# VHH binders against Protein DOG1-like 4 (DOGL4): the designs that were tried, part 103

Target 1, 232 residues: Protein DOG1-like 4 (DOGL4), of Arabidopsis thaliana (Mouse-ear cress) (q84jc2)
Amino acid sequence: MSKMRNLVEEKFLEFYESWVIQLELYLHQLLIAHNNNTMSETELRHLISKLTTHHKAYYTAKWAAIREDVLAFFGSVWLNPLENACSWLTGWKPSMVFRMVDRLRKSRVVLVEAQVKKLEELRVKTKFDEQKIEREMERYQVAMADRKMVELARLGCHVGGESVMVVEAAVRGLSMGLEKMVKAADCVRLKTLKGILDILTPPQCVEFLAAAATFQVQLRRWGNRRHYVTHS

## First folded at step 12 (VHH)

Design gc34 (from gb9 with S107Y; framework vhh_6qgx_2)
Fold by ESMFold2-Fast, scan of step 12:
Structure gc34 (fold): chain B 232 residues (1-232), chain A 124 residues (1-124)
Amino acid sequence: as target 1 above (232 residues)
Amino acid sequence: QVQLVESGGGLVQAGGSLRLSCAASGFTFSDYHMAWFRRAPGKEREFVAAISWSGGSTFYTDSVKGRFTISRDHAKNTVSLQMNSLRPEDTAVYYCAAGSELYLPIYADEYDYWGQGTRVTVSA
């Protein structure tokens, strides 16, 4: 059985594989910097900038792709089943990164009280924005089960000119709604990341980004090494 | 239309002080990092100071650290550079810049918008 894969999925698969390889190279540099206290503040800032530019490139490519086919990001072919199982609205759950921030409390460079307060304020705001998007997704799912959608499904069973046009308009509306929600979720992700990096010192930023990249790379490796036992 | 308009430049004697201001319009000021760069006659553009989108983080080039202070006012959509203990080497055209990067940028190519500049001359 051949799986249909559109041009958007093929292009993003190629992009993502290359993007992850480069992420692993940046992770190596972050780990060297974290273990070596000889780097200047300017050098640390340059390394942080390289990694954050790399993350920005991901969202630039993603937003171009979802404009063409947002559904490709729900159950993505470039992600293994474990990565897909851990996704929240096509990516990482924004509040999850505060668990990685909590590890900085046990680091050599301790968070000061002012940073702890700002991080907690950011966490509360992030959770609020996250809940707002979850309510929008719930409304979207309710709208899909609405009486009009049920009527469109019935019409689709007896295809005619008028019913085809109405169904196509509804499908376009659903895709546009999903695109808007995915972009909203990505904006919360980027705002949360931008906020954390603003609060942390450059050495703490390196440690935070190394922890995040380590988790992402390890999650991919764990999922890729999964073996299925089938009847033989 | 995005605009950054610098003011406060002028002639001052060594050891004196100047305060530069940059008025921003046409974008959501609170989402952008702001920076000052300078260009001396016959030299390349160099980084001077930057302040993050929130105002919570700042970074200064070594030659101005302790002498210059960058600040921002979200209510007025302005960024300011307080320059104390001025030296003849500080003579340059000073440019205001706005950037949308995730991390506070320190390189000119990471900034999106630029002002026309304000001239600062420090006499011996």
Scores: ipSAE 0.717, ipTM 0.888, lowest interface PAE 1.2, mean pLDDT 87

Design gc37 (from gb9 with A108E; framework vhh_6qgx_2)
Fold by ESMFold2-Fast, scan of step 12:
Order: C-alpha cells, then structure tokens, then sequence
Structure gc37 (fold): chain B 232 residues (1-232), chain A 124 residues (1-124)
C-alpha cells in the first residue's frame, strides 16, 4: 500500500486504541452509577452525556479517515479477527442493539407501555433502514461485475500511463460509493442510539449504555485472548 | 444563516404567567434539542428547561418544576416556555438554545446556537 494509506491506518489505529481505553473508563463509571442507585438525575445525565460525546467523537474520526481511505475499514488492522467477523458495514448492526434493550425488560426498573411501544416502532424503522442499506450494498456488488468495470479491468492489464490513470479514477469512484454507504450505515447507527436514549429514562440509559459498552469491551478481549493463545 | 429569535418577555406581577416563544431558522429543526437558559442581573447563565429533538423527553431545573412547561412545534419550527406562578427570583433575560448532541444536553457548553434573549421582569 502507499505511504499515505499506511499513515491513515496508523493514525486511526492510534486513535482507536486510546478511544477504547477511555470507553473502559466510562464503562467503569456507568457500572458504579448503576449499582449505587444514589446519583441524582443531573449526575446521571452528565455521565450519559460523557459517553454519547465519546461515541460521537468516534464517528467524527471515522468519517475523516474513510474520506481518505474507506477500504481500510473493511478488514481493519485496529480490530482483531473476531471484531472484524462481527462487523456489518464496518460497525455494529443497528438492529442488534435491541437485544440489549430487551434486557431492560427484566431489570428492576420496568419499561412502561408507552416506552415499549416507542421502542418497537424504532426497531421496525431501524430494520427498514438497515435493509435499505443492504439492498444498496447488493447493487454496488452487482455493479462491480458490469461490462464497464470488466472493460476497465481489462485495460488495467495493459501497461500505459493513461490506461493506469483511467483505472485509478474508476477505483476512486468505487471507493466514493463505499464511503457513502458506510456513512449511511453510520447515520442509521447514530439515529438508532439517539432514538433509544430519547425513549429511556436516565437510569435505563445508564443500564443500556453499560450493557453495550460491556459487550464491545468483552468482544475485544475474547478476540485478543484467542489471538494471544494462538501466538503465545 | 442560523437564527433563533425569542419573544414574549415583559413585566408581570408575582403569581402571574408569561409564554416565551423561540422561532428557529437556518437548520433542520427536528434534528436539534431545544433549551431555555436564563441570566439574572449580576449572575451567570443557568439552565432552565430542555426538550429533546423528538419532543418525547423534557428536563427542568428543580426551581421551575411544576411551574414551567417547555414544548415544541415542528410544523412552525418553534419552541415555547409556558411560565406559571412566576416569582421575583425568575427575573432574568431568557435565552433560547439549540444543540445537536446525541443525548438531551443540560450544560451551556453543549449547545451550538443561541438567541439574543428576551427580558422577563417579575415584580413583587
């Protein structure tokens, strides 16, 4: 890969490692808040805000990086193989977070009927948006095999400055298409999170965010543990 | 381009009511949380009330709970603050604010856009 692609990957690797360390620190604070039951609503809202700002920072950094090299996010070097295997369009599958929401139904703080109805409406909307993105990805993959792309690939087999430039332009176009789809998927993720947090009470938000962060942290540890055992 | 314009301020006797309104333009109103902050003479700006982007969640500072009601109208791109049982200590300049955070913010630092303010004076 070029030096610029290596720089993008290395920069995001450095960012992501620091971001995960801070996520673990926030998770510790969420677990304390969930167990203590003594925090005011204002204190809980402050803690939720810290964590949501942290998630927003991830997407800010990600969108800057994918503008430069979206392909780095397909099989990311900063993720272990288990994390990569569990990815849906470079991140978590939006509809799967409702598994964590379902857990709240069994918590000490019961979801009221109005919340259950709103969460179900959001779940349906999220699945619809998710399927729309999946159809776009399928169309993108089919377009890769059309006659125009086959012809450009054939031209790439013949060494020549202009031929190389035409193929590079086509590859750039394909990367722009992937960038738009990844951003669309991330927008569904952010809207789903924003929707869930809007429906839940502050204590329920803390429990939900703690469950989500716990899963993310444990998935990383499980994958790293397997890798360590195979290599050490 | 982005504008928040407050109205409805004025003089009122203790125990009276006022309705403040804030007209928003230049951004996608339905994507933003809306809030009211106030600044009393000689004091710093403080949080009063907030309503989430959907209108589904609200939060009030303790001193106004039960007396003030925040609401929004997506068709008119307005947020309103109905102030009942007003007290002399409610005297302040009231500011409308818009924020794009994932969770309903209650801190001044988390709001992106601010109006110029509308003055409310409550006489004893």
Amino acid sequence: as target 1 above (232 residues)
Amino acid sequence: QVQLVESGGGLVQAGGSLRLSCAASGFTFSDYHMAWFRRAPGKEREFVAAISWSGGSTFYTDSVKGRFTISRDHAKNTVSLQMNSLRPEDTAVYYCAAGSELYLPISEDEYDYWGQGTRVTVSA
Scores: ipSAE 0.758, ipTM 0.895, lowest interface PAE 0.8, mean pLDDT 87

Design gc38 (from gb9 with D109S; framework vhh_6qgx_2)
Fold by ESMFold2-Fast, scan of step 12:
Order: C-alpha cells, then structure tokens, then sequence
Structure gc38 (fold): chain B 232 residues (1-232), chain A 124 residues (1-124)
C-alpha cells in the first residue's frame, strides 16, 4: 500500500507542477484580456474555454489518482503547508469562491441586479450542498470511532502479523468512503464554477477567473517563499 | 443510449422562416449545453447558436444575430432554433450538439454528442 501510495504521489506531483505552470500562462492571458477591452466576444469565449478546460483536466487527473489512492489527497505532498491549511476536503471550499465574485461588485464591469439575484441564489444552494457533505464527513468520523474500528485497533495491538493485515483491509475499505466523499465535494466545486460562469458576461468571467487564478498562484508563492528547512 | 434527433428542415424561399427542433435522450439534458452548427456545401462545419445548460445564456454567430433564436424546453428535453428572414447563404445541413464543458462552448471540438443533421435549403 505504501509503495502504491508513493507512486500515486510522485505521478500527481509531476502532473500538478506542469498544471500550475500552464495555469500561470493562462492567468497572463486573462490579465492581458482584462486590461485590453479590444477583444471580441468570440475571442473572450475561446479564452474562458481554455481556462475552464484546464480546470476540468485537473479533476480528470485527480479522480484517476483518487481511484488508486485517495489518502494521497489528504495532506498532499505537491502542496505546501499554506495550501494544505487552506484546503477543504482536498480542494477549495466552494462557498469561498463567492469572495472572488464579491470583488466584481467593486470592479469596472458592474453586475446588474438580475445577476446579483442569481449569484445569491447560487451561493445559498452551494452552501446547502457544502453542509450536506460536511454532515457526510461527520458520519465518516463517527464511523472511525465506532465499536468495530476500536475493536480492530485493539486486535492490531495484540495479535501480531495477522492483526496488521486485518487493520490494513479495514483502512482500504474506509478509503473507498473517502473517495466517494471527495468526488461529491469536487462535483459541488464544478457545479458552483459552472453556475457562476453561466451567470456572468464574458468580460466578467475573465475578471472572475483572473481573480481566482491570481489568488491560487499567489497563495502557492507565499507558502513556497516561507520554505521550511528541516535540519537532520 | 445517447441520441440527438433533428427535425424541421426543408426548402424555403428567401425571407421565409423555419423552426428546427432537436429531441435529446439518454443523458441528463439539464446538465448539458446545447448548440446548433451548420455545414454548407463545400465548407467546414461552423457555429450558429448555443444555449447554456440552464437556459440563462445564449450566443449567436454575427451573421444570424437578430434573425435566429435558440431556446430549450427542459420538460420535453428539446432544443429549438427559430430561423427568420432566411437568406440563400443560410443553406446548409444543420446539426444539433450537446456539450458538458464548464463554460458554454462555441468550438465543435468541445461538444460531446452530435445529431445526424437536417437539411435546410433557401432558394433565391
């Protein structure tokens, strides 16, 4: 299991580093588009599609990796400690993305009343979906503390090699529940993103995606600048 | 499985109207963006109109703006294209497409499912 877990971590780290480099390139294009009001609606739509396809590619790769080892995504080695500290069920907390949306209310690209209403309705739905997943996580944590898990832990302490195999099987079983929960959280993320982009105009989508990518890139840079030096 | 069936094509005189319909089955219709593309004789497939999964956003190619209207009916799992003030240059095979992208796509490569097409001929 340790060997399989290490392989998944190495492969996803390689993927993620490349994915972030491409995100920074797209962010550069978004900032140029935002500062230059000469792009046609067709050109803006193509740029937004490039960025959203890039985000979809992340979830495609993540779900393939989670199928192999979901535990690699709890305390990920490809994320720095600051990025991990800001994580909610292996990624961004869906309702927090509305902070990026709130920035649009202060931008030059003004939201109309109908958009504000739809965004508020989406925020409420997103928060509701989040809370459903949080209740599922609480149920999972209760299952970890239930009588059978406590009994297996006791067996692991007293029966040697046989008990180790039993505990490992139990952990593998529990990881399947985590996989389902992480995928559910990712579905809320994708539905929230899809909803926001549907409500916004193309220039507003560019502003929103630029704000989100800027935050993600800067959070990574801030965490990396405060590199923790481990001394042996 | 997944199926898109177009109808409503035909022969019409310049200045006339046609309504194309696309019936969708085998997938969760309300999760998919819907679009119409066309291919004129001797030309590549081009974007015509698209409507987002929610129906809240639409986009049209410049040559059909103000003449064509795309709409969808979630209860009937249909997407429609109302074509008014038709011109000879609108002559093409019209294709219905469904896409699962996060943003309303306008490139053919970003659509997952396609119908067989319905022929529209506009005579001068």
Amino acid sequence: as target 1 above (232 residues)
Amino acid sequence: QVQLVESGGGLVQAGGSLRLSCAASGFTFSDYHMAWFRRAPGKEREFVAAISWSGGSTFYTDSVKGRFTISRDHAKNTVSLQMNSLRPEDTAVYYCAAGSELYLPISASEYDYWGQGTRVTVSA
Scores: ipSAE 0.745, ipTM 0.892, lowest interface PAE 0.9, mean pLDDT 87

Design gc4 (from gb9 with S30E; framework vhh_6qgx_2)
Fold by ESMFold2-Fast, scan of step 12:
Structure gc4 (fold): chain B 232 residues (1-232), chain A 124 residues (1-124)
Amino acid sequence: as target 1 above (232 residues)
Amino acid sequence: QVQLVESGGGLVQAGGSLRLSCAASGFTFEDYHMAWFRRAPGKEREFVAAISWSGGSTFYTDSVKGRFTISRDHAKNTVSLQMNSLRPEDTAVYYCAAGSELYLPISADEYDYWGQGTRVTVSA
């Protein structure tokens, strides 16, 4: 008997606002490191580690929250409409981060051929894993449109103890399926990030993480400055 | 149950060589970064060397660069530290560590699992 369904949204909104503030602080440090080139390799590794630990903390909090209410992550209240519109299964699309990687091909510290080959191999693997999840998502959507689910939806329009129990069981099943898919997508995100960072040198890692964080922060700022114009 | 078992420690003369091994069990070895840390008598634990989950990236503390080589064998679930040109200041208990972080950690607090350690004594 949980009547506390909105607590997940409230708690995650509080977490996410604090998480974004800290992300902006780390981004500032990454930009200083990238532009001034004054840090030792040890100092760069420590900075990269702080940011990647910060990203891992996001997924730890997210996975705890989706166990309680995965639907909170589809059309999230802590994200503006632009951020929500750019989401793929509740987060960034894994293959899209290779756009930030492609920027490194034109930087002062260019990628060597061995790195280019490993990044392309990782890109192919990431696309393959992404496509598997997309096929599962399509299967889920088809299952939701099946006659049995349509019949259960119609049954939900009739009030009564037996109908309520059957509908509630179906909704729990749907939520569990979504939780599994979201976790699978997040695992691909984390594997992709871990793979990229393993291939790149510390200065290239700083540049890559700065580009990714800049995009995330700017997308949020742009969406928050959106204005609606109405006329009659 | 996670277990890291170090071996290969002992007494060696300055200028000599020693190979440490760490056998890992109870986790998916290929998903974890592996590292060696050491603690000299009366000192705090310090970083020595690390190797990434893939084996594609390594990092060494300045005092061992060119003398020590870290490697891993995914088929045997082992990580090794080849120590050449040993010095008296390398005398310490050497610890194997495993970490699940996204980026290769060099701080002890970022490692999840630890072995009991193996003693290395370098005499002058």
Scores: ipSAE 0.771, ipTM 0.897, lowest interface PAE 0.8, mean pLDDT 87

Design gc41 (from gb9 with F59W; framework vhh_6qgx_2)
Fold by ESMFold2-Fast, scan of step 12:
Structure gc41 (fold): chain B 232 residues (1-232), chain A 124 residues (1-124)
Amino acid sequence: as target 1 above (232 residues)
Amino acid sequence: QVQLVESGGGLVQAGGSLRLSCAASGFTFSDYHMAWFRRAPGKEREFVAAISWSGGSTWYTDSVKGRFTISRDHAKNTVSLQMNSLRPEDTAVYYCAAGSELYLPISADEYDYWGQGTRVTVSA
């Protein structure tokens, strides 16, 4: 029922606010570990595992929610306008994280040649996977326009339950197509994240995760306080 | 030939215990993450528990946390699910699954191989 759409948005808003608070707490731990080198390798691996689990929890909740209302994730009410403007298929664009990785090359934790090669191979694969999804979304948008145009034309000639059924079937088809695209994009995100963490050493993983979390947190803060932002 | 064969299912009273086992063959068991999923009558397949290839990480659905324990034995190529404090709502066919990559353990799409299932019935 349409009433379920508002409930999905409200429940995910509550989840997301809690999830971001926990991300900020993990970011604090990551910054302490990065800046002071006070942790053993075992402690670093445990912290990295907590972050990985935290991100997986997000996708667990997201995939449950999109089964009920995928459209809630396009222009999400739990994201500010800046966060929404920076979204690619309801989340971060996978290839953008390699710019954060590239900054590690100039940091105090230097990447070795073997790591650079593996990261570049992963970057190429990630970009290929995201472009494939972009092509699928373009096909979806064309099909969506054609379907809507045909249905709007038919509504001019039909009244009653048959028109309602056609519209309902079209909406279900649109939602199912979007759910498939969003899941495909999320799989690329998770594979990219795992791939990077598998290539990096624990201290490098901490630095990478700290950079990623910092960007996410600052983007949210900047967007929420846009009245104080300088407009060039 | 890849095979996952479940065993240990049966009828048990509420509050009782069962131990499910899954014997894996035809692939390098130690390279795969293992999971248990279940399907109740008239419902879709639901995630229950997962264990990483090394055994160092485990995941559980909220309704079974503290009651169920997943484990694996590399020497015997088996994964097991110890089910304690069973409830009527645990009644389902339980499936063993294996995946070479595991990013989101609750997603059935992460798993490459599946068993045929073993039936668990919990009476009130």
Scores: ipSAE 0.000, ipTM 0.123, lowest interface PAE 17.2, mean pLDDT 81

Design gc44 (from gb9 with L102I; framework vhh_6qgx_2)
Fold by ESMFold2-Fast, scan of step 12:
Structure gc44 (fold): chain B 232 residues (1-232), chain A 124 residues (1-124)
Amino acid sequence: as target 1 above (232 residues)
Amino acid sequence: QVQLVESGGGLVQAGGSLRLSCAASGFTFSDYHMAWFRRAPGKEREFVAAISWSGGSTFYTDSVKGRFTISRDHAKNTVSLQMNSLRPEDTAVYYCAAGSEIYLPISADEYDYWGQGTRVTVSA
C-alpha cells in the first residue's frame, strides 16, 4: 500500500516549498551583507530580524500541523530522504548549530572571552536538554512494548467492533505523546537559536545565520541531486 | 492581564538627568525583550533603546548613544532608562514596550505590549 498524502501533508508541503524559496532569498542577502561590510548596525539588525521571523513562521506552521497529524513529521513527504535521514525528532539537532558557531572563531570578527564563556554555558545546557529529551524518547519506546500495548495489538488482530475504538484511543494517546516530545525538541531549538543570537554581535549573527542556512539549503540540494552526493 | 506602567517623567533643564522606570506584570518578564520608544510633538514614534530578554544585549539609537543607559531588574520585573546630558530635542512622551521575537527588535511593529507613556520635557 502506497502512502497517500492527507490534507495536513499537502498543506504543509505547499507551505514548506514556499518557505525554502524565501530562505534562499534571505541567504543571498546574508551572504551579500557578510561579504560587503557597508551595512550599518541598524540594517544588519533588520536583516537578522527578517530571517528569525522567517524561522518563527516555520514553527508556527509546524505546531499547527502537528496538532492535527504529528506522524506527518516522521518521514515527511516535503523532505527528501537525505533530509529525513539527518532529522532528530523531526528537525535539526540543537547542538549541531554550535559547529556553525565554531566557524566564527576563524572569522574576521573574533569572539571575545565573555562571548566564548556564554557560548560554552549555552552549549552545555543545550546538550543537557537534548539528553533529557532522548531519555523521554527511550521511555516512550519502552512504553510501546509494555504489556498493555501488547494486549491492544493482540486484541486488534482478533476482535473487530470493540477493538476499533480501543485501538483508536491508543493511537490518539501515542500521537499526543509524540506531539509533546516534538514541541519539547522545538522549544530547545528555539531557545538555542535565541541564546546564540543574544550572545553574538550583529556581524557575527549574520555570519552564523548564513552558515546555518547554507548548510540547510545545500543538504536539500545534495539530497535532491543524489548523483552529486554519490558520484562527486 | 499584561500591564506596563511607566514612571519618572517630568520637567528638567538641558544638561540634566532623569531616570524612567517601567513596571511589568502579567507575563514571564525574563522571556521578553524590553524597549523604550518616544514620540516628540508633531513627529512619529521612534526607537530609543532596547535590552534583550537576558539583559546581555542592548541597542541604542545614534542620537542617545553615550547619554542614555537601559537596564533591567528581573527580581523587580522592571526596565529602566537612565537619561543623562538631556537636550531639548529629547522632549517627548516615552513608551515602554515588551516583545517576544527571537532577535532583539528595534521596530515598533515587532513589540507585543505597550505602556501608556510618560512625558519628558527638556527646557533650553
Scores: ipSAE 0.770, ipTM 0.899, lowest interface PAE 0.8, mean pLDDT 87

Design gc45 (from gb9 with L102M; framework vhh_6qgx_2)
Fold by ESMFold2-Fast, scan of step 12:
Structure gc45 (fold): chain B 232 residues (1-232), chain A 124 residues (1-124)
Amino acid sequence: as target 1 above (232 residues)
Amino acid sequence: QVQLVESGGGLVQAGGSLRLSCAASGFTFSDYHMAWFRRAPGKEREFVAAISWSGGSTFYTDSVKGRFTISRDHAKNTVSLQMNSLRPEDTAVYYCAAGSEMYLPISADEYDYWGQGTRVTVSA
């Protein structure tokens, strides 16, 4: 609907608000672990596992939702305008996380040369996979731009209730293609995260996850404090 | 058909060495973390050692750290456990496990596939 959110949007909004609250609780635990040397390696591994399971839960819920309405994820109602402005194919840009990894160079637990080499190899592969998806999206958009837009515009001019049903069928076809692209982008995100965590030590994983969660939480808080609205 | 087949168990004197092997089939080996767990009579399944999907990360329980080495061979779809300086307390049935979690698991409930086990007996 043009003026109200649909059922998929309502359900995912409830899920996402709860998911972010739990992320903030995990962030608090990560910061405690990072700021003191009290936790054992086993305890750090359990904490990292909690975070990765939490991220997996997000993608499980997201993939169920996009199967029903992928368009809900383009300009999401559960995200503020700042969060939406920072999205790349409905989520974080995979290569961006390497900027957070670069901060580990300045931490008390410095990266060894072997880790730096593996992270650079992963960064290159991530950018390659990212560009491949962007090319697929461009091909999809080019295929849809001319013929389908002309058809939709024409139907809107000539038929009342029947044009709505035909337009809905065309949008459904478009949505199936977008669902595949969003899933492909999410697979690159998960693969990139899995790769980074494999290369880093447990203390470095905690620092990395804390940096990522801090950025996500602060971006949300900053956007929510904004008092000025956009034009329309 | 997913299958994990352990080999290399046996009898050994305290201070001796054994090499356990696990042959994996029926799944994309390079996408899975591999681990060894053990179970002594009357005890729960205990974590021993794990190696990540890439082979780049390993983790050992404190009692075996420095004595045991886990490794994997992607070309042969095998994971191995080199056990040195064996102690009577290492006597157990050793199980190979494969898991698909995002971070290298150390809990038995996070592993998807399990072998039948191979017996290791260390005499005093």
Scores: ipSAE 0.703, ipTM 0.879, lowest interface PAE 1.1, mean pLDDT 87

Design gc46 (from gb9 with Y103W; framework vhh_6qgx_2)
Fold by ESMFold2-Fast, scan of step 12:
Structure gc46 (fold): chain B 232 residues (1-232), chain A 124 residues (1-124)
Amino acid sequence: as target 1 above (232 residues)
Amino acid sequence: QVQLVESGGGLVQAGGSLRLSCAASGFTFSDYHMAWFRRAPGKEREFVAAISWSGGSTFYTDSVKGRFTISRDHAKNTVSLQMNSLRPEDTAVYYCAAGSELWLPISADEYDYWGQGTRVTVSA
């Protein structure tokens, strides 16, 4: 609903606003840790754990919400238009995070040869998984335009008992297909993140997570300026 | 359905060695981080060692670094802790744990599944 929020949208908007505020607090802690370079490995691991738990909490909430209304995540009301324009299947494009990893190659703490090789292997695998989902999305888009869907749309225009039931069943099928596809994309995101964090050292993880959070927060601020709101 | 079963505990003299094993079943072993925790009488459970889901990353508590080695065997669904140069302070019940977090955790509250424990006694 373009001009109104349903219950799922209202609940997730409240969740997301709180989640972003906490992300900014964690980003502040990551930047302090990165700049001061005085934290023990145990302290760095604790901080990284806070961030990864925070990201996991996002997906837990998201999957509960899409179970109720997956369409709320296409053109989300809790995201500004700039954030929505940058979305790939309701979130960040998995292969994009490797560009953020490239920042580590120019940092004070450089990647060793073994890490570079593992990151390249993970990049290739991530691209493969990404393309698999894109093929599914293409098939979904084509199915939406096929003759059967055109016939169902025609029947829906005349709202009768049997036609209404057939249209409702088709809509439920479409929503379930989208939910499965969004979850598949999120699984690639989480697997990619988990893989990168496994390859990097704790100081490199702090730098990577700081870069990712900085980009997310800045993108939101650029789009959320006083005169640029989704709905006022 | 999910089970973690520890073995290899026993009595050993200071300076000796023991190898603990944990057999995992009922979940996709290769998706989980594995860790060893221990609890001495009158003390809280403490972290000992952890190995990431891929086996590519390990972490040890300071008191066991250089003496203990954690490893995993994906073909056998087993995680092991090789304990060398044992000290009386290492006397505890040792627990195997499995966790699904995105990052290799070191806090007990971040682990999903736990074994019953195996007792290790190191005499002076």
Scores: ipSAE 0.613, ipTM 0.845, lowest interface PAE 1.7, mean pLDDT 86

Design gc47 (from gb9 with Y103F; framework vhh_6qgx_2)
Fold by ESMFold2-Fast, scan of step 12:
Structure gc47 (fold): chain B 232 residues (1-232), chain A 124 residues (1-124)
Amino acid sequence: as target 1 above (232 residues)
Amino acid sequence: QVQLVESGGGLVQAGGSLRLSCAASGFTFSDYHMAWFRRAPGKEREFVAAISWSGGSTFYTDSVKGRFTISRDHAKNTVSLQMNSLRPEDTAVYYCAAGSELFLPISADEYDYWGQGTRVTVSA
């Protein structure tokens, strides 16, 4: 047994700060690409792939961290209070990305009817999957309140090694349940993103990813209030 | 066990046509992007054509655009490459590939599974 403190929060904080810096650099490249009408489709596809690989790297790191300590992702120390307040099951709410897609309908490159239909079908499917997870989370919270939480509270009234071991086993079981739900939510996020990118043309993918990254970066900066110490 | 098996290669004269097919097994075909790559003697592996997991998006390298058509059949777990107006420069071993990326990949290193290849020879 190791007496070392759990370092999941420290390691993920370091990872996340670096990941956001790289996201801002990619956002800059997306905005340049969006304003350059002569960029080749091959060049746009490589840029989109860099962004999507970057997003997948986040989930790879997150799932490794959640395997060790899923609770670190509820009220995350690497997120400011505003980012935490806007979180749905440890991340962005899948259906909300369709707000970013709606911005494309107002762009100079208009969505064709076939794309609008496919996006609406994807939106309905995404909301269905999202609501299914919300029902599972509600059931989990009710179960915690009725049985597991009462048992944990009862065991907490007894002191000794045997009681500690039983409490640790119960907490492990609860954490495994949360891990499954968070991964299910992340799978809906990734499937939604994959679906949107499949429907959109490469220039529209660039515009969509730029809008999403802009929102994420601005939300972080707004919550951190770093803008109030700079003058324009 | 994941397996991709190519077929349809052969010898044709310039201006002729061939249809390559790739049969996929051992994974959920409808979740994967499919692509064709080729390797000519003494050259690196080159991207030819790709089709997204849904079949809704396709991309072709400039040298084959308008001549080649990629398609997929989810019921048969197959991807096909219809090659028209073949040129001697199209002579290569053609490889089928499957990838799970979020966006339709065009780089070989972004594909997870590969077939053994089928030879296409176009005579002058």
Scores: ipSAE 0.763, ipTM 0.902, lowest interface PAE 0.9, mean pLDDT 87

Design gc6 (from gb9 with S57N G99S; framework vhh_6qgx_2)
Fold by ESMFold2-Fast, scan of step 12:
Structure gc6 (fold): chain B 232 residues (1-232), chain A 124 residues (1-124)
Amino acid sequence: as target 1 above (232 residues)
Amino acid sequence: QVQLVESGGGLVQAGGSLRLSCAASGFTFSDYHMAWFRRAPGKEREFVAAISWSGGNTFYTDSVKGRFTISRDHAKNTVSLQMNSLRPEDTAVYYCAASSELYLPISADEYDYWGQGTRVTVSA
């Protein structure tokens, strides 16, 4: 009886806007730490922990929201068109994060050979896990085109209770499969992030997180600027 | 049922050594960072040493650096603290802790699971 139209979208939009504002504040702290080489290792570790806790809070909120309405995360209203265009399964593509790591190789703080080897091993594993999810997504999309699903969609055009109930049950089943896939992708993201941070020194972690946050904030600003200029 | 069980505490003379052990059960040990904290009589809980989920990273408080060594054994689901050159100020109850955080934490509030503690007394 009750309709939950846009409620998940409204709540997550409010959450996400606040989350991005806090990310920008943490980015300021990361940039200060990067430029001020006088911070102790203890101070750097506390700052890194603040950022990683902030990222975990995003996934906690996201997973609660996708349990209610996973489809809200495909073409999200809290993201501008540029952010949506750069999304892979509702978030950043895990293998792309190694582009941020490649910047560290060219910085004044050089990676030692042992770190380079561990990062390459992690890159290979991340790409393997990513491809596994891509194959599952392909299977899901093929299943959506099955003749039985097309026939169920035709039934949804009928007025009345029985056909409506059958179609609603089928759509709920499809949403559950999509939720599992999004969570799997998010787990690869979190494992990749956890792995990179384990390999890097605290100053390198600060530089990496600053690069990632800068890209995220900049992409949002570019997309928002383009959108509002178009409407002028 | 999550459990962390410490062992190896006792009485030792200044300059002596002790090895503390912590047996973990009820969670996927290889996914968790492990740490040792201590609480001296009349003091707050203090960070001592931590080891990352992979075993690839360790961090020590300045007062124990060079004297204590933290290690982990994934096959046995244990974390150990080798304590050398013990001082009277090392006297405390030592606690094992586990964290699922993304980055190796050094603050007690970032640890999810805690043991009951094992007592270490260092006499002058």
Scores: ipSAE 0.750, ipTM 0.881, lowest interface PAE 0.8, mean pLDDT 87

